# Designs tried in a protein design chat: miniprotein binders against Uncharacterized protein AF_0758. Part 28

Target 1, 276 residues: Uncharacterized protein AF_0758, of Archaeoglobus fulgidus (o29500)
Amino acid sequence: NTMTEDMKRSVMSQSLEQSFKKIQYIIHSVSFGEVPSQAVEIELQGGTLTLDKSDPEFIVAFVNYTETNPSNLPCGRVPNSVPLCINLSTGRLYTACTHTGYNFSACTLNHTIGKIVYRYKDWFLTLEAGSVFSKYSNQDYSKLLYEPRILYNATLSTPGKRFLVMTIPLLDGELSIGGSGRFRFVLNEGNSNVSLISVSNLGQDFNDAYVILRGTENKDAWCRFFERSGDVFNTTLDDTKTSYRRCSNSENAMASIKLSNVHEIIVIFRQVLFST
Key: E = the ipSAE of ESMFold2; O = the ipSAE of OpenDDE; V2 = 0.75 times the mean of E and O plus 0.25 times the DockQ between their complexes.

## First folded at step 23 (miniprotein)

Design w4 (from v1 with R44T T84E T86K H88E; at its last look DockQ between E and O 0.78; V2 from the best seeds 0.00; counts 0 for: pae E 1.7 > 1.5, pTM E .796 < .8)
Fold by ESMFold2, look of step 23:
Structure w4 (fold): chain B 276 residues (1-276), chain A 92 residues (1-92)
Amino acid sequence: as target 1 above (276 residues)
Amino acid sequence: SDRYEIRVRTNDPWAARLIALEIQYLAYEMGYEVTIVIEGDEVTIRFRGDPDELEEFLDAIRYIAQRFAKRLAWRLGKPVPEIEVKVETEDS
């Protein structure tokens, strides 16, 4: 009957959601310090689990609105950043600023971080940037189940000076499994192409700093996370710079925020490799 | 009325930063609201709860701080940071 079907769906979703919580923990443990390798076992219950290495992108951009040549920016102040032109309307990056009026010179930290996606019929569960989201295909909005490991609620000892740490796993390797029964895969720490970057002073060389998740199906959930997490994430944007005033708009699969009230930022990208 | 200040000293500023992140996430998982202050190698966490909640949180903090610091030091080839955890009632 309908009650039995509702209970079966609830048990399945709870089981898979708990499995994704475990996967989230293991990804963090492998990528950021506890173990070099760990096996994961999961009951797929007839769904599919895949690694998508093509999106999303995680971008941190320190933007100068008046400098027309990105190479003139002092990107040495943002370790491991690349001087590029960013379109703040789309999040796209270019080597030269020859595009429309939403293109600005920036020192950029950009990684395609990937995601793993579980799909069963019209329900999917996504892990990206260390967060887990749930969505049904007939709904526009995702539900954030497990928050990313971003320290947004910290201050330096001097009052009013915020400190932000973002630890973002970069998902790489190979994962494509599906069916019923128990499946096993291994997470290994990856290559050291992940950078630790500390920026202690944004100074007069940069007008704004942005965090952008581009190519995400979970833009609304990301924006809600940013809005509720503290004053370091400004979700009200200047539409003369971005073409819109909110963290997301209907035209792009993207969440974008400005950093505010933050004086030190550490961004850590660390690769983790999936294998079967 | 049950406000506490938890101080975690690591003797390594990098360990302090990463341990602070782990403590924030621990608080999120346990349903606690905290604020975190970092000064050099020391993390100060302002916590509100009853004494039983505090002890549960402290036990978890001690476990995570020790385990994470040891692993990180080993991975980076650095000395394991000394971890001190002190607790006091927040002045009202």
Scores: ipSAE 0.551, ipTM 0.778, lowest interface PAE 1.7, mean pLDDT 83
Fold by OpenDDE base, look of step 23:
Structure w4 (fold): chain B 276 residues (1-276), chain A 92 residues (1-92)
Amino acid sequence: as target 1 above (276 residues)
Amino acid sequence: SDRYEIRVRTNDPWAARLIALEIQYLAYEMGYEVTIVIEGDEVTIRFRGDPDELEEFLDAIRYIAQRFAKRLAWRLGKPVPEIEVKVETEDS
């Protein structure tokens, strides 16, 4: 009995989606303290599973539109942030604002977070920033299969005030497997960076705050995710501050944080080390 | 289906925030829509469902809360926070 190629693909895709869900769970468990180490077994029937440590970059930027020297910003109010110049159109960061245009001083929380990519022919699954996406190469859109660990649907007793908690795994180490068979790799916890930000403490030194995923192949899906969280994120952009008016048209997945609606922001980066 | 208010109280505000995150995600995974309110070290979850769904959800919450508390304590080098879960019926 021979399965058709379509059937094989269907079965494989479903299996792999479930596997990625499991991986997502394990990453979370390792990243945020449940277990320091855990082995993962996955069965592949073709394709490749790789860790790409080069993209995407996750950026949280608290921006001052008028300050020309990032070093003048009180970045202490954004714990573990680095004063940098950010181009809000490209998402690139610089040590100084030497260029005009959409370059602004900011206190930045920025890490190259990496992604796990399963690729089979024209189909790929991506795990990035704790989210799992599915995409076909011939399509210009991705599907968010599993949501990230971002708290956005929590309010204070004061109407209109919310918490924003973002837990972002930093993927590091090595992972490259392919072909058919059962494969095993190990996840270990790494270091962490935590930033607790009281919005009321920001004062007038910051005009806006942005979340940017730079270099993602799933921009559209991220934009939709942000839009669903409209109480916290704004995907409509000021085209005087960035060359784009909307996340969907931007170079990167980008949304501003509605600081007027958010009381506290917590950003947690946790390194997860892959090894075979 | 009835509407319930679930309260998760801890003695650590940090734990409360992270527990809320996990509860939100749990609700998502279970296909439930919930509203979450955080006040200091207390999380209030408004939930709609039948008694069986409630019980299942409560069990999951208790489990997650406890696990998360332990994780947090371990990670931060703090004592394990106390966690209490209560449920109240809003209306039927």
Scores: ipSAE 0.430, ipTM 0.745, lowest interface PAE 1.4, mean pLDDT 89
ESMFold2 (binder alone), look of step 23: mean pLDDT 76; pTM 0.726

Design w5 (from v1 with A15V E39T; at its last look DockQ between E and O 0.69; V2 from the best seeds 0.00; counts 0 for: pae E 2.0 > 1.5)
Fold by OpenDDE base, look of step 23:
Structure w5 (fold): chain B 276 residues (1-276), chain A 92 residues (1-92)
Amino acid sequence: as target 1 above (276 residues)
Amino acid sequence: SDRYEIRVRTNDPWVARLIALEIQYLAYEMGYEVTIVITGDEVRIRFRGDPDELEEFLDAIRYIAQRFAKRLAWRLGKPVPEITVTVHTEDS
C-alpha cells in the first residue's frame, strides 16, 4: 500500500524535526568548542532547506531613558557593547538619538544571527538563536519544538538571584538544499563575542535591559518562552517606553531582563559557518 | 524514586556556569525537573528519579564536564579545569 500525502508529510516532518534537533546539537557543539568541524547529513523528501542570514537580529540592550547621547553611557560595563540609540518600539538601532518617541540611548549587543529554514508547502521548520520552531502558514502561531540553550533557571545561594547565560549561534556561510535525496553539509566554528556582565556593576546608569529578536517569524513562541522564564524575563512592558504593554502585542519578540533578580549576565555570540 | 543532590565542582567559575547551562538543557531533554544552584565554581543540582535515571543523568553530566566544558575552556584560552562530580542522597 502506498502512503497518503498526509502520511508522507507526517513522516517527513517528524524525521526533519529530529534532524533539526541533531543540527541544533551539532551547532552548539561546534559553536562552543567541542568540535571545530562537523558534517551533517540529512535526508529530504521534498522541500527546501536554506540559510537566511538576513533575519532575525538578536539584540540585548541596556537602556538609559534620560541620557541623550549614547556615547555618554559607560558601555565598558557591558563588554563588547556599542553605544547606540534604540527604538524600543521597532527595535531599530541608530548611531544618533533623536530622543523622540521611543528612542533611547543604550549599550547594545546586537547581531544578525540568521536562521535555517526548511520549507515544505505551507510548513516551516526554523532554527534561530538556537531554538527550533514549527509553523504552518495558515496559523498565526509557532510551536517551540526545542528550547534554546539559555540558562535561566540557575540561582545563587541567595534567594531571588539568578544567573543568565545566553548562548546565541551566529549562522553564516551558505546553505541551499532542495529536492529529494541525502544531502551533506559541514559546520565550522567561527568567531565569538563574549560579554560578561555583572549586574551590580551597572549602577544607576541603566534603567532597564531588554532582549529583542527583531524580524522573527516566531514572535509568539518567543514570547511564550520568555514568559516561562518569568524569573528572569518580563514580558509585561512599559508602554511609555516600548509603546507596547506585552510581548505578544509588540512588533518584535521582546522582554525586559529582571535586573533585580539577576546577578550575572553572560551573552555569548558564536559564529557557525555553513558550507556544502 | 529518591531525591539526589548532584554536585559538580570545578576550579573555574566560567566552566561552572557552562556546565550549569548544559545540565539545564540535558534535564530539559530528558524530561527531568531540576533545581540548579551555582556557588562560585560549584554547581548543585537537585534531582529526583530512580537509580537508573540518576546514573543516566550522571553519565550525561560527566560527558559534558569532560568533553564539552573542558574543550570550551581550552578554546577560550583557559587551562583545562578539574571537574569533580559527586552525588548525595537526600532524605525523602
Scores: ipSAE 0.671, ipTM 0.846, lowest interface PAE 0.8, mean pLDDT 91
Fold by ESMFold2, look of step 23:
Structure w5 (fold): chain B 276 residues (1-276), chain A 92 residues (1-92)
Amino acid sequence: as target 1 above (276 residues)
Amino acid sequence: SDRYEIRVRTNDPWVARLIALEIQYLAYEMGYEVTIVITGDEVRIRFRGDPDELEEFLDAIRYIAQRFAKRLAWRLGKPVPEITVTVHTEDS
């Protein structure tokens, strides 16, 4: 009856949620040098597991609101960044700035980071940016099951300001499996990209900094995560710059970085390769 | 419950930064609220709990710090940094 079916669904969902926690751990372990390669076994219980490399994009943008030519920005102060125009309403990036009112010159750190998605009937588990989300197709919101590896709760005693580290796995390779029974795939270490940013070295050449996840289906959950980090991230937005007052109302998950509270920012993108 | 400060000395400011990230995530997983301060090569973690919770958290911190430092040293081809973990109580 329906009680037995509810218990069975609960056991299945907890089993798969725990498998995604293992995958999250293994991604971190491979990304940060504990092992170069790790095999994973998972029971799919009739669902599908796919790697989608098309979305989302993870963007860290250091913005100058008055400079009209991105190439004039001192992007050397944001290592590995590219001078681009960002539309803060849409999160889209362009090589030249147009006069639309939400387009601004920025030094940008951006990658399409991908996601792995388990789908069973109306239920999705998604791993993106090192976080795990659960969503049912009849809902507009996601539940954040396991947080990303983003350090937001630490202070550098000199000068008494916050220290922000964002470690973001870039998911690459191939994964498309489905059915019942146990399946095996391998995660391999790939290239990494590390940007160490001293906020004092940015000076007055940058007005604000933003973190944006463009193309995520988990916007509400990302916004709630940023809200937990209120000393570092600000989910209240300047609508004259972004067209939105809050992360929850914006097109993309986005927050500004409270540069007055932060002394040092480290952004790490680490490629992780899926193979079968 | 009592207030404690756990101090993790890494002898490498970069290792301290990365270990702080690991400790924050460990605290999150264990359901502990912490405040983290980094002073050069030392991570200071303020924690409130009972003695059993402290022992559990301290053991986990020692394990994670040692393993992480050894793997980083191996990966970078450098000697393993010495990691010292001490605990202090704060009476109030």
Scores: ipSAE 0.532, ipTM 0.779, lowest interface PAE 2.0, mean pLDDT 87
ESMFold2 (binder alone), look of step 23: mean pLDDT 79; pTM 0.759

